# VHH binders against q9p7q7r1507to1629, part 6

Target 1, 123 residues: q9p7q7r1507to1629
Amino acid sequence: SVLLAEDNIINIKVISRYLERIGVKFKVTMDGLQCVEEWKREKPNFYSLILMDLQMPVMDGYQACNEIRKYELENDYPKVPIVALSANALPHVVLSCKDSGFDSYLAKPITLQHLSLIISGIL
Short names: E, the ipSAE of ESMFold2; O, the ipSAE of OpenDDE; V2, 0.75 times the mean of E and O plus 0.25 times the DockQ between their complexes.

## First folded at step 1 (VHH)

Design z2 (framework vhh_7z1x_3; at its last look DockQ between E and O 0.04; V2 from the best seeds 0.00; counts 0 for: pae E 8.5 > 2, grease 27.9 > 24.2, placed apart)
Fold by ESMFold2, look of step 2:
Structure z2 (fold): chain B 123 residues (1-123), chain A 120 residues (1-120)
Amino acid sequence: as target 1 above (123 residues)
Amino acid sequence: QVQLVETGGGLVQPGGSLRLSCTASGFTFSDYAMNWVRQAPGKGLEWLSGISWDSGSISYADSVKGRFTISRDNAKNTLYLQMNSLQPDDTAVYFCAKDIWEGSYYFDYWGQGTQVTVSS
């Protein structure tokens, strides 16, 4: 299953439609805190991929990723693939994602082709 | 300026083999994971294989496992793809791609591509 963390309704609809076309099961959360709590609620390997917007209310994507990585370390969990969703691919943003523990990065606007490519490389 | 140049494509019969090469310049090739990606006519991009900077970690898409072999020669700044048992559905433009960082699968530079056509 895929866990999507995205607070923008338009982006949720677009990405959800792409995930349906790819044929993967998924769940949507609308901020970083909801994402972390939902991921913790299930067994460690239930979600095989997290798609995480960097800019969200309550808890941003950088914080959420850090919380997940910390929890994995503390509980000896396998590392879940986490892909950042961002408005741009500027070098400093990309480096911040790497340093925060993300496994990959998607620049908006997200296309079916780009999403499919990254998913096929990870899954 | 970063440059990736693919060579070795061509026309081959079903069951045949080809070896693709990708020559890199403009960056420290040995610092980065490299990948092969293809695009069939009228289709989207398909990731095929990736190799870490030191060849210590190699991965393949299910569609090519057992038929394709990725390798690299860091002394020659060259990435390779050995393709065996080629079938008509392997017909595509093949690109080499540089990861932004190892394992990210977000590719910041791409080659021009080399055409592979598998047909009787």
Scores: ipSAE 0.013, ipTM 0.377, lowest interface PAE 8.5, mean pLDDT 86
Fold by OpenDDE, look of step 2:
Structure z2 (fold): chain B 123 residues (1-123), chain A 120 residues (1-120)
Amino acid sequence: as target 1 above (123 residues)
Amino acid sequence: QVQLVETGGGLVQPGGSLRLSCTASGFTFSDYAMNWVRQAPGKGLEWLSGISWDSGSISYADSVKGRFTISRDNAKNTLYLQMNSLQPDDTAVYFCAKDIWEGSYYFDYWGQGTQVTVSS
């Protein structure tokens, strides 16, 4: 299953459509806090991938990723792949994602081809 | 942790040459295609060249074709970019970028970059 953290309705619709076409189960959360809480609610290996927008209300993607990584370490959980969803593909953003514990990133607008590639490589 | 470190940048006159290097660690270098990209002041990221894991496939952007040459040494975990006939509009920060999936030409990691300045 894929966990999507995204607050933009249009992006949610687009990504959801792509995930449906790819044939993977997924759940949507609207901010980083919801994402972290949903992830913690399930078994450690329930979600195979988290797609996380970097800019969200309440809690942003960087904070959410950091919280997940801390929780994994504290509870000896397996590391879940987390892919950042970024408004751009600037190098400093990629580096920031790396520092926050992200495994990869996708630049918006997200394409089916790009998403399929990520999922096929991770799942 | 994936790390990419670019070196070889500097100041050069128009028509000059530079050779960039990228040292990779934290992943199996020989399993992934690698790329060179750049970002000029006030501009977005521009893809320049890509090379497959075994160097069997190489591609270039039109902007650098005939002037730049990409290569790799998998034994040294190093990617290279030979840049000839440099022009002022080649001034940018240059990055090596790892493919997310081998041969995809989508990138998940890149280094901090090396500055290339072409000026008379």
Scores: ipSAE 0.016, ipTM 0.320, lowest interface PAE 7.0, mean pLDDT 89
Fold by ESMFold2-Fast, scan of step 1:
Structure z2 (fold): chain B 123 residues (1-123), chain A 120 residues (1-120)
Amino acid sequence: as target 1 above (123 residues)
Amino acid sequence: QVQLVETGGGLVQPGGSLRLSCTASGFTFSDYAMNWVRQAPGKGLEWLSGISWDSGSISYADSVKGRFTISRDNAKNTLYLQMNSLQPDDTAVYFCAKDIWEGSYYFDYWGQGTQVTVSS
């Protein structure tokens, strides 16, 4: 199952349609805090992939990723793949994603082709 | 499958020089831009330099401009970093990275790194 953290309703609808076409089960959360709490609520490995928008209210994607990685380290959990979703493809944003614990990155606008490639590589 | 292997690190005196190499396999090296990135003790990742597939476009971070030179040999699937005028604050693990500017990629296309230590 895929966990999506995204605060923009149009992006949620687009990505949800893509996930449906790819044929994966998923859950939507509207900010980083909801994403972290939903991931913690389930057993390890319940979610196989997290798609994480970098810019969200309450808790942004960097903060959410750091919280998940910290929790994994402190509780000896397996590392869940987290893919950053970003409107910004500048080099230092990409490097900041890796440094924050993300496994990969997808540029907005998200395409079905790129999402499908990421999912096939992870799942 | 995709592999990047860095070599050439080591201990060097301040003011000295080192040449790092990165050998690529598992992909068509000549089709991609390549990058050097480092991580100093207690610091985050720092991008240092990038080179286009044909060496026609090269760029450097301000911290290394004028001291480091990036180059590539597409026939040998090898990326190089010539480091001159090394200083103690250049001490870091140095990584070779496939084109990190692509819209979709995995960070596994980075090498395991090579340690550079600058001290007396």
Scores: ipSAE 0.000, ipTM 0.348, lowest interface PAE 10.3, mean pLDDT 85
ESMFold2 (binder alone), look of step 2: mean pLDDT 84; pTM 0.840

Design z3 (framework vhh_7z1x_3)
Fold by ESMFold2-Fast, scan of step 1:
Structure z3 (fold): chain B 123 residues (1-123), chain A 120 residues (1-120)
Amino acid sequence: as target 1 above (123 residues)
Amino acid sequence: QVQLVETGGGLVQPGGSLRLSCTASGFTFSSYWMNWVRQAPGKGLEWLSGISGSGDYTSYADSVKGRFTISRDNAKNTLYLQMNSLQPDDTAVYFCARGYDEPFYGMDVWGQGTQVTVSS
């Protein structure tokens, strides 16, 4: 099951359509805090992938990713793959994502082909 | 201004039929692909069918192929889904959505949905 954190309703609808076409179950959260709380509420292997928007209100994607990684380390959880979703494809953003604990990165607008490739490589 | 409104849902027995309608306003209906999408209780969104602006091209998910038929009446700004041989697993909220089935353009306008319940 995939966990999506995204605050833009159009992006939610687009990504949700792609996930359905790929044939995976998923849940949507509207900010980083909701995402962290939802992930913590479920069993350690319930979500096999998190798609994380970098820019969200309340808690951004960087903060959310850091909190998940900290929780995994403190509780001896397996590392869940987290893919950053970003409007910015500049090299320093890509490098920053890796340093922040993300496993991969997808540039907006997200395409079915790129999302499918990421999912097939992770799942 | 841009709006989609679904109607036609309800309670139906297994093996029965229902026709859903979606009325569009605030945009040039004939210029857009239109889709039907459903969400069963506790599950994610499932795309069912799409139709081109002209109505000349249609596509269906394997789960509904042969049982559901998508159509449109551009003069009435209305999208239809004819559902036959309904099963309990078809119980869901049904949404119409505007947009391409192509990766570059997703679904950007959605209706509020109409509930379909298939039970004896």
Scores: ipSAE 0.000, ipTM 0.086, lowest interface PAE 18.7, mean pLDDT 80

Design z4 (framework vhh_7z1x_3)
Fold by ESMFold2-Fast, scan of step 1:
Structure z4 (fold): chain B 123 residues (1-123), chain A 122 residues (1-122)
Amino acid sequence: as target 1 above (123 residues)
Amino acid sequence: QVQLVETGGGLVQPGGSLRLSCTASGFTFEDYAMNWVRQAPGKGLEWLSGISGSGGSTSYADSVKGRFTISRDNAKNTLYLQMNSLQPDDTAVYFCARWDYEDSGSLAFDIWGQGTQVTVSS
């Protein structure tokens, strides 16, 4: 199952439709803090992939990713794949994603083709 | 064996110029976008410039635009950074990095050099 962190209703609807078409189970959270807490609540390996928007209220994607990586190290959890979602495809954003512990990056607007390829490589 | 090796760093005076080189081996160089990134003492990584596989398009961070020029020689598998009007704030370790987005759909930098030190001081 996939865990989605995204605060924009239109982006949620689009990505949700793609995940339904791909045929994977998923849960939506509306900010980074909700995402971190939902991931912590479930047992290890419950979520096989996290799709994480970079810009969200309360806790942004960089902070959320860092919190998950810290928790994995402290509790000897397996590393979950985390894919960054961002409106900007500029190199400095990619570098920040790498530093925060993201495994890969998808530029908005997200396409079914790109999302399918990421999921096929992970699941 | 995939490698990126930077050379050309050193000590220069403010206002001076320096050219960095990055030689690539173990992959088809012209198929990948290449970038320059630096890290100043005690600071995080800062992206400076990128160039497409063909060399047809380039991009620059505002901090270096007009002073630095990125270029490549695909026949020699070499990336360059021409640095002009150097300032003390340009003191950093300079890395070249490969951008994997064009081939894998990922925007992550996947191959890094070991870096070359540039010191701007009188």
Scores: ipSAE 0.000, ipTM 0.185, lowest interface PAE 11.5, mean pLDDT 82

Design z5 (framework vhh_7z1x_3)
Fold by ESMFold2-Fast, scan of step 1:
Structure z5 (fold): chain B 123 residues (1-123), chain A 122 residues (1-122)
Amino acid sequence: as target 1 above (123 residues)
Amino acid sequence: QVQLVETGGGLVQPGGSLRLSCTASGFTFSNYAMNWVRQAPGKGLEWLSGISSSGDSTSYADSVKGRFTISRDNAKNTLYLQMNSLQPDDTAVYFCAKEGYLDWSEGYFDYWGQGTQVTVSS
């Protein structure tokens, strides 16, 4: 199943409809802290993919990704794929995502085609 | 499979100029923004410049603004970096990088060439 961290209601609705069309189970969280805590509550392989917005209140996507990677290392959890979602498609942001522990990057607006491609490659 | 091949590197004296080329294949070059990135010995990756799919928009890192010029020829599937007023600290391996959506079936969202070595010294 897919775990989505996104604070914008319109983006949540769009991505959720895409995940429904693709036919995968998913859960929505509205900030990085909710995402980290939800991922920790489940068994190590319950979520096969995390879609994570970079810009969120309380805990941003970079902080959330770092917390997940640290927890995986400390608890011998398998590395879950984490895909960054950002409205900022500048090359600097893309490189920062790779260096921060993200496995991939998707530019907003997210399309069904690009989301399907990522999910088919991971799940 | 996506292929990016950089050429044009070499040894140049401080204050000199070089032009790098990157030839692309395996994707529709005109649909994607392209970038130049470098890595100095023992250092991390530094983004230098980007150009839109049409070539109408360009952007530069402050370290190279005014000295480097990015351009592209979509008919030739080729990206260029004109480097002027080269300094010893420009010594690095220079990479051409494809910007765009992840092609996860091929394992990554950015494609990188093997790089071309630029050495600025006397």
Scores: ipSAE 0.000, ipTM 0.164, lowest interface PAE 12.7, mean pLDDT 81

Design z6 (framework vhh_7z1x_3)
Fold by ESMFold2-Fast, scan of step 1:
Structure z6 (fold): chain B 123 residues (1-123), chain A 119 residues (1-119)
Amino acid sequence: as target 1 above (123 residues)
Amino acid sequence: QVQLVETGGGLVQPGGSLRLSCTASGFTFSDYYMNWVRQAPGKGLEWLSGISYSGGSTSYADSVKGRFTISRDNAKNTLYLQMNSLQPDDTAVYFCATDLEYGFSPDYWGQGTQVTVSS
């Protein structure tokens, strides 16, 4: 299943509709802290993919990604794929995502086509 | 099949110059913005410079502005980085990259070329 971290209700609705159409199970969380806690609660490999908005209250996507990577390293967990969701696809933002431990990114507005490619394991 | 091959790295003394080249194949080079990125030992990735499809627009990170010049030759499918007034802090592996907006697939990044600035 997919874990979605996104604080904007319109983006949640759009992405949720795409995930339903693709036919995958998913859970929505509304900030980075909720995402980290939900991921830690489940067994390793329960979530196959995390879709992580970069800009969220309480804990942003960069902080959440770093927390997950730190927890994986400290507890010998398998690395879960984390895809950044970003309104800004400028080179420095993309590279910041790569450097922060994200496996890929999707630029907003997110399309069904690009999300489907990510989920199928093809970018 | 996207392929990027960098050449031109090496050892130079502070104040010296190098020109890096990146030869592209497997895609329509003139349709893509191109970028230079570096990674110093033990550090993260740093974006350095970008160039538009035609070469009519360029941008630079503050750390290299005035010292480095990006250019391209679409007829040769080649990207260049002219590096002048090199400093020890410029020591890094230098990568060319074409598809920053479609994730971090290895197919869209070159293998890198080592630049060492030391006596």
Scores: ipSAE 0.000, ipTM 0.191, lowest interface PAE 11.2, mean pLDDT 82

Design z7 (framework vhh_7z1x_3)
Fold by ESMFold2-Fast, scan of step 1:
Structure z7 (fold): chain B 123 residues (1-123), chain A 123 residues (1-123)
Amino acid sequence: as target 1 above (123 residues)
Amino acid sequence: QVQLVETGGGLVQPGGSLRLSCTASGFTFDSYGMNWVRQAPGKGLEWLSGISWSGGSTSYADSVKGRFTISRDNAKNTLYLQMNSLQPDDTAVYFCARAYEDIYDSSGYSDYWGQGTQVTVSS
């Protein structure tokens, strides 16, 4: 199962349709805090992949990723793959995502082809 | 104009070591992640290792983890790959590539690639 954190309704709709075509189960959360709490609620390995928007209200993607990595370390959880979703394709910003605990990134607008490729590589 | 030049390839015996270098010019080297990719005869591209713009994060394919070490010297605009415990199946052309995404792809993945350097491990 995939966990999506994204606050833009249009992006949620597009990505959800892509995940349906790919044939994976998924859950949508609308900010970083909801994402962290949903991931914590389930057993380890329930979610095989997190798609995380970098810019969200309440808790942004960087903060959410940091909280998940900290919780994994404290509770001896396996590291879940987290893919950043970024509207900003500037190399400096994008590459800093890996230093922040993300495993990969996808530039917006998200395409079915790129999402399929990432999911095939992770799942 | 962007240029990437690999050096350090050659013929080595199984169990031997080689250090590959990639010298970059024509762009702000310390703003980009870098990748090492190889291609064995008659096979597709295999991603081996990636390093963030700062050198603070590194990643490795399972096939080379523990044997290869990626590093960079931003003051010299140079990327390195230290290859230890070389095996006959490490025989390939090795490419450095400028990465704004760390996604495995065929020969079209990166926006700029070096010409490659041949590594041959005899048995």
Scores: ipSAE 0.000, ipTM 0.090, lowest interface PAE 18.6, mean pLDDT 79

Design z8 (framework vhh_7z1x_3)
Fold by ESMFold2-Fast, scan of step 1:
Structure z8 (fold): chain B 123 residues (1-123), chain A 123 residues (1-123)
Amino acid sequence: as target 1 above (123 residues)
Amino acid sequence: QVQLVETGGGLVQPGGSLRLSCTASGFTFSSYDMNWVRQAPGKGLEWLSGISTSGGYTSYADSVKGRFTISRDNAKNTLYLQMNSLQPDDTAVYFCAREPFYDILTGYEMDVWGQGTQVTVSS
């Protein structure tokens, strides 16, 4: 199952339709805090992948990723793959994603092909 | 046939400087973000610095910020680390590493690491 954290309604609709086409189960959260709380609520193997927007209200994607990685370390959880989603394809964003513990990066606009490739590589 | 080779390590006195080099072969060096990582005696790996494909963005760990400078020469397939104001705590084996992010067309590239170069800071 995929966990999506994204605050933009249009992006949520597009990505959700792609996930439906790919045939995976998923849950949507609308900020980083909701994402962290939902992931913690479930068992360690429930979510196989997190798609995380970098810029969200309440808690951004960088903060959310750091909280998940800290929780995994403290509780001996397996590392869940987290893919950063960003409207910005500049090199500094890719390095910032690495610094925060992301496993991969995907630039917006997200395409069905690119999302399918990431899911095939991870799931 | 993919490989990274570090050179430039050695013995240096506190306050001294060293320049490390990492030569890449068997892959398109200019297509990957690159990193420097070290391992001190009896400790785990510590990420030190990263550089984007073009060299336009760099990032540093707090422990080396202001003292170390990462750079690259894509024409020479070479990564550099200029280390200034060296202290005994900088004693470690230094590794260069290729960025292990998901390649959207081919899937994950696993970590490619050199064998390391020893840096000893002692009087």
Scores: ipSAE 0.000, ipTM 0.140, lowest interface PAE 11.1, mean pLDDT 81

Design z9 (framework vhh_7z1x_3)
Fold by ESMFold2-Fast, scan of step 1:
Structure z9 (fold): chain B 123 residues (1-123), chain A 120 residues (1-120)
Amino acid sequence: as target 1 above (123 residues)
Amino acid sequence: QVQLVETGGGLVQPGGSLRLSCTASGFTFSRYSMNWVRQAPGKGLEWLSGISSSGSYTSYADSVKGRFTISRDNAKNTLYLQMNSLQPDDTAVYFCARGTYQWLSPFDYWGQGTQVTVSS
């Protein structure tokens, strides 16, 4: 299953349609806190991939990623793949994502082709 | 050492079919996603299709959806691409590529490629 954290309703609809076309099961959350709590609520390995928008209210993607990585270390959980979603693809942002514990990066606007490629690489 | 070897390319007439194979060695094939990528004369690389490590999920570029089918046999360490309804613009070198989480490249190992020519 895929867990999506994205606060923009239009982006949610576009990405959801792509995930449906790819044929994966998924759950949508609308901020970083909801994403962290949903991931903690399920069994380890229930979610095989998290798609995480960097800019969200309440808890942003950097904070959410850090919280998940901290929880994994403290509870001996397997490392879940987390892919950053961002409008800013400049090198310093990409490197900042890597340093924050993300496994990969997708630039907005997200395309079906790029999302399919990432998912086939992970699942 | 990782090796990927493509076979099955050749000359085929428009409307024909070909089946490409990619034999993998040097790693645990069943733990990696696999992909097909092509390069047409004078053009860049075009990703065509991907398949998850288990084979449960597949994805296709719009240019080949409905015509090409990706599959794998983990017991034989082999990746396949069934190509139907071939068109002259399918002429390209076809590569198999191992999937990865790499930030700047979703592939870490590539085969040498096999030539597919669609011509009357």
Scores: ipSAE 0.013, ipTM 0.287, lowest interface PAE 7.6, mean pLDDT 85

## First folded at step 3 (VHH)

Design s1 (framework vhh_7qbe_3; at its last look DockQ between E and O 0.02; V2 from the best seeds 0.00; counts 0 for: pae E 18.4 > 2, unsure alone 63.5 < 65, grease 28.3 > 24.2, placed apart)
Fold by OpenDDE, look of step 4:
Structure s1 (fold): chain B 123 residues (1-123), chain A 117 residues (1-117)
Amino acid sequence: as target 1 above (123 residues)
Amino acid sequence: QLQLVESGGGLVQAGGSLRLSCTASGTTYAMGWFRQGPGKEREFVASISWDSGSTYYADSVKGRFTISRDNAKNTLYLQMNSLKSEDTAVYYCARDYGYSFEEYDYWGKGTRVTVSS
């Protein structure tokens, strides 16, 4: 299953359609806090991938990713792949993602080809 | 096939407390409580994590309800305190399927909670 954290309705619709076409189950959360809480609800490895927008209300993607990584370490959980979704691919953003614990980075707009490539490599 | 059986419902006065139980026929993953009041749609109440005990609550029940589970007994609980008339509903336990927030693959038959004013 894939966990999508995205607050933009249009992006949610687009990504959801892609995930459906790929044939993977998924849930949608609309901020980092919801994403973290949803992830914590399930058993380890329930979610095989988290797609996380960097800019979200309540809690941004950086914070959410950091919280997940801390929780994984504290509870001896397997590491879930987390892919950052960003509006740009500037070097400082990429570095910030890496520092926050992201495994990969996708620049918006998200395409089916990009998602398929990421998912095929993980799932 | 997983079976879920709720119990503990009944009549209680406003301000009172009640504890619901949901017994599962086998090991479950993430579990949650839902409720459906008269003339209302089924709504989320609370959920609890697989192992860590992390909890999530609807805003309407935060601070009043506590969800917990005993994995050894395959039982889910809902401690309801400071009950209000608007808490009157049939309460269901369910397993989160994980496909979407609106899809759950196993449901109990429900237990009725009536809060009198």
Scores: ipSAE 0.006, ipTM 0.226, lowest interface PAE 10.0, mean pLDDT 88
Fold by ESMFold2, look of step 4:
Structure s1 (fold): chain B 123 residues (1-123), chain A 117 residues (1-117)
Amino acid sequence: as target 1 above (123 residues)
Amino acid sequence: QLQLVESGGGLVQAGGSLRLSCTASGTTYAMGWFRQGPGKEREFVASISWDSGSTYYADSVKGRFTISRDNAKNTLYLQMNSLKSEDTAVYYCARDYGYSFEEYDYWGKGTRVTVSS
């Protein structure tokens, strides 16, 4: 299953439709804290990919990714692939994603083709 | 599509060393080595996380075998030292998700290692 962390209702609808078209199972959370809590709730390999928006209320994507990586290290869990959903690809944003432990990023607007490529590369 | 190709097998004398390689042609995360000896079931040998942060070994090979990887070449290695006749087996490379080895979804073709006395 895919775990989507996105707080924008319009983006949730668009990305959810893409995931349905691709044919993967997924769950939506609306902030970084919900994402971390949902990921922890399931066993380590239940989610095979996390799509995580960088800008979210309560806990942003950088913080959420860092929390997941810390938890994986502390519990000797396998690293889950985490892909950042970014509004831009400015060098500072790309560096911040790498430093926070993201595996890759996908610039908005998200297209079905780009999302399909990311998922195909993992599954 | 993930493809795994093992190499480096061969005939060695007991006490000798051999290094196995596994080249992956797709997205990989954790990887592992398994083996199947004559008349035996396939057994776990070693695994390594995608970032080389964690390694695990079967008790029968601890201290003698070392798993490693080169992510730039998408290649997994198994250094086998102090080989014994019971290490004779076909060695397989596989993806490793989590703690359960039944969840491996891709296997290589295998490479034969024969240890003579």
Scores: ipSAE 0.000, ipTM 0.090, lowest interface PAE 18.4, mean pLDDT 79
Fold by ESMFold2-Fast, scan of step 3:
Formats: structure tokens, C-alpha cells, sequence
Structure s1 (fold): chain B 123 residues (1-123), chain A 117 residues (1-117)
């Protein structure tokens, strides 16, 4: 299943419809802290992909990704694929995402085609 | 497959200027310049959004370099002023399709910039 972290209700609705059309199970969280806590609560490999908005309140996507990677290393968890969702996909942001432990990224506005390609490549 | 071509590199003395160019074809979300100097890792230089024209610069080049685009010509530019010896590198233009790290390419062979003192 897919874990989505996104604080914008319109983006949540759009991405949720895409995930339904792709045919994957998913759960929505509305900030980075909720995402980290939900992922930690489940068993290893319960979530096979995390879609992570970079800009969220409480804990942003960079912080959330770092916390997940730290927890994986400390607890011998398998590395979960994390895909950044970015309103600014300029090359410097893309490199920052890669350096922060993300496995890939999707530029906003998210399209069904690009989301489908990422999911088919990971799942 | 498309390949980007960088041009405008050369030998220049410290304090001099060069203008680099790179042509993009087809749909582009964003473009940027990267460089790799002798014995150094590849590093980010500057980027520009293809739609909005919003720019971002590495701290080492702020105030000296200017990135710009010509959307009608699908051309990316890097104006390099007040060049320093540490700017010596092969410069690559990078294109972003808007998804996946695998689609982030340093296409082209790069253009060499040598700054002598």
C-alpha cells in the first residue's frame, strides 16, 4: 500500500483519485509528523511507497524523509521508497531531494501519467 | 534520443566574462547549470523554471552569474562575470522533465571553462 503525506485538500483529492484509478491501496496523512508516526506504527514492508509533499506544516517532507531514513538505519528496517512531491522541481530542489534520501520526485501539478510511471517502476 | 549541446566555454583570465548557451528541445519543466572542476565532485551552479522564469543560484556564484532563458528559441544561458580560478570546470546543462531522478540528465558533453590567473 501507498502512504501519502500532503496538506493541501485539493492535491489530496486529485492524487487519491489517481491512486484509485491505478488500483493501489493507500492512506492519507496531512503532515510529515503524521506520516512518520503512521509509517512507524505499521510493520516493516506494510507501506511499499511513500508519496511525500516537501512543504507541509509541523514537519516538512525533508524532515520526515530524514526521520524515516534514520529510523530504518537504527532499527534495521528495509528502505522504503519515498517519492518527493514538489511545487518547485528546479534542478537544485531535485538534487536536494536526492541528497535528503528521497528515491525520486514528482513535480506539481501531479499527473496520472507520471504517478503511474513512478508506481509501476517501484511497485 | 535528444542530446543537449552546450557552447560558449573557453580560456579566460581571472576577472573576465563568458556566456554559456544550451539549447533545449521539446517540453521542459526546468533547466540548470552544473559544473565539475578538476578533482571535485559535480556541483549545482544555477537553475531556472521554464514557465515562471524563477531563478536560484549556488552561494559561490550569487552576484557574479546570471541564468536566463529564451522560451521562443528554447535556449538556456549562463552569463558568467568576475570569473575566478575556482570557476574552472566543465559546465553541463541539465534538463528536468518534472518527474523521476532518472529523467534528470546532464545531456551533452559539457563545455570547458578555464580561468587563468
Amino acid sequence: as target 1 above (123 residues)
Amino acid sequence: QLQLVESGGGLVQAGGSLRLSCTASGTTYAMGWFRQGPGKEREFVASISWDSGSTYYADSVKGRFTISRDNAKNTLYLQMNSLKSEDTAVYYCARDYGYSFEEYDYWGKGTRVTVSS
Scores: ipSAE 0.017, ipTM 0.344, lowest interface PAE 6.2, mean pLDDT 83
ESMFold2 (binder alone), look of step 4: mean pLDDT 79; pTM 0.801

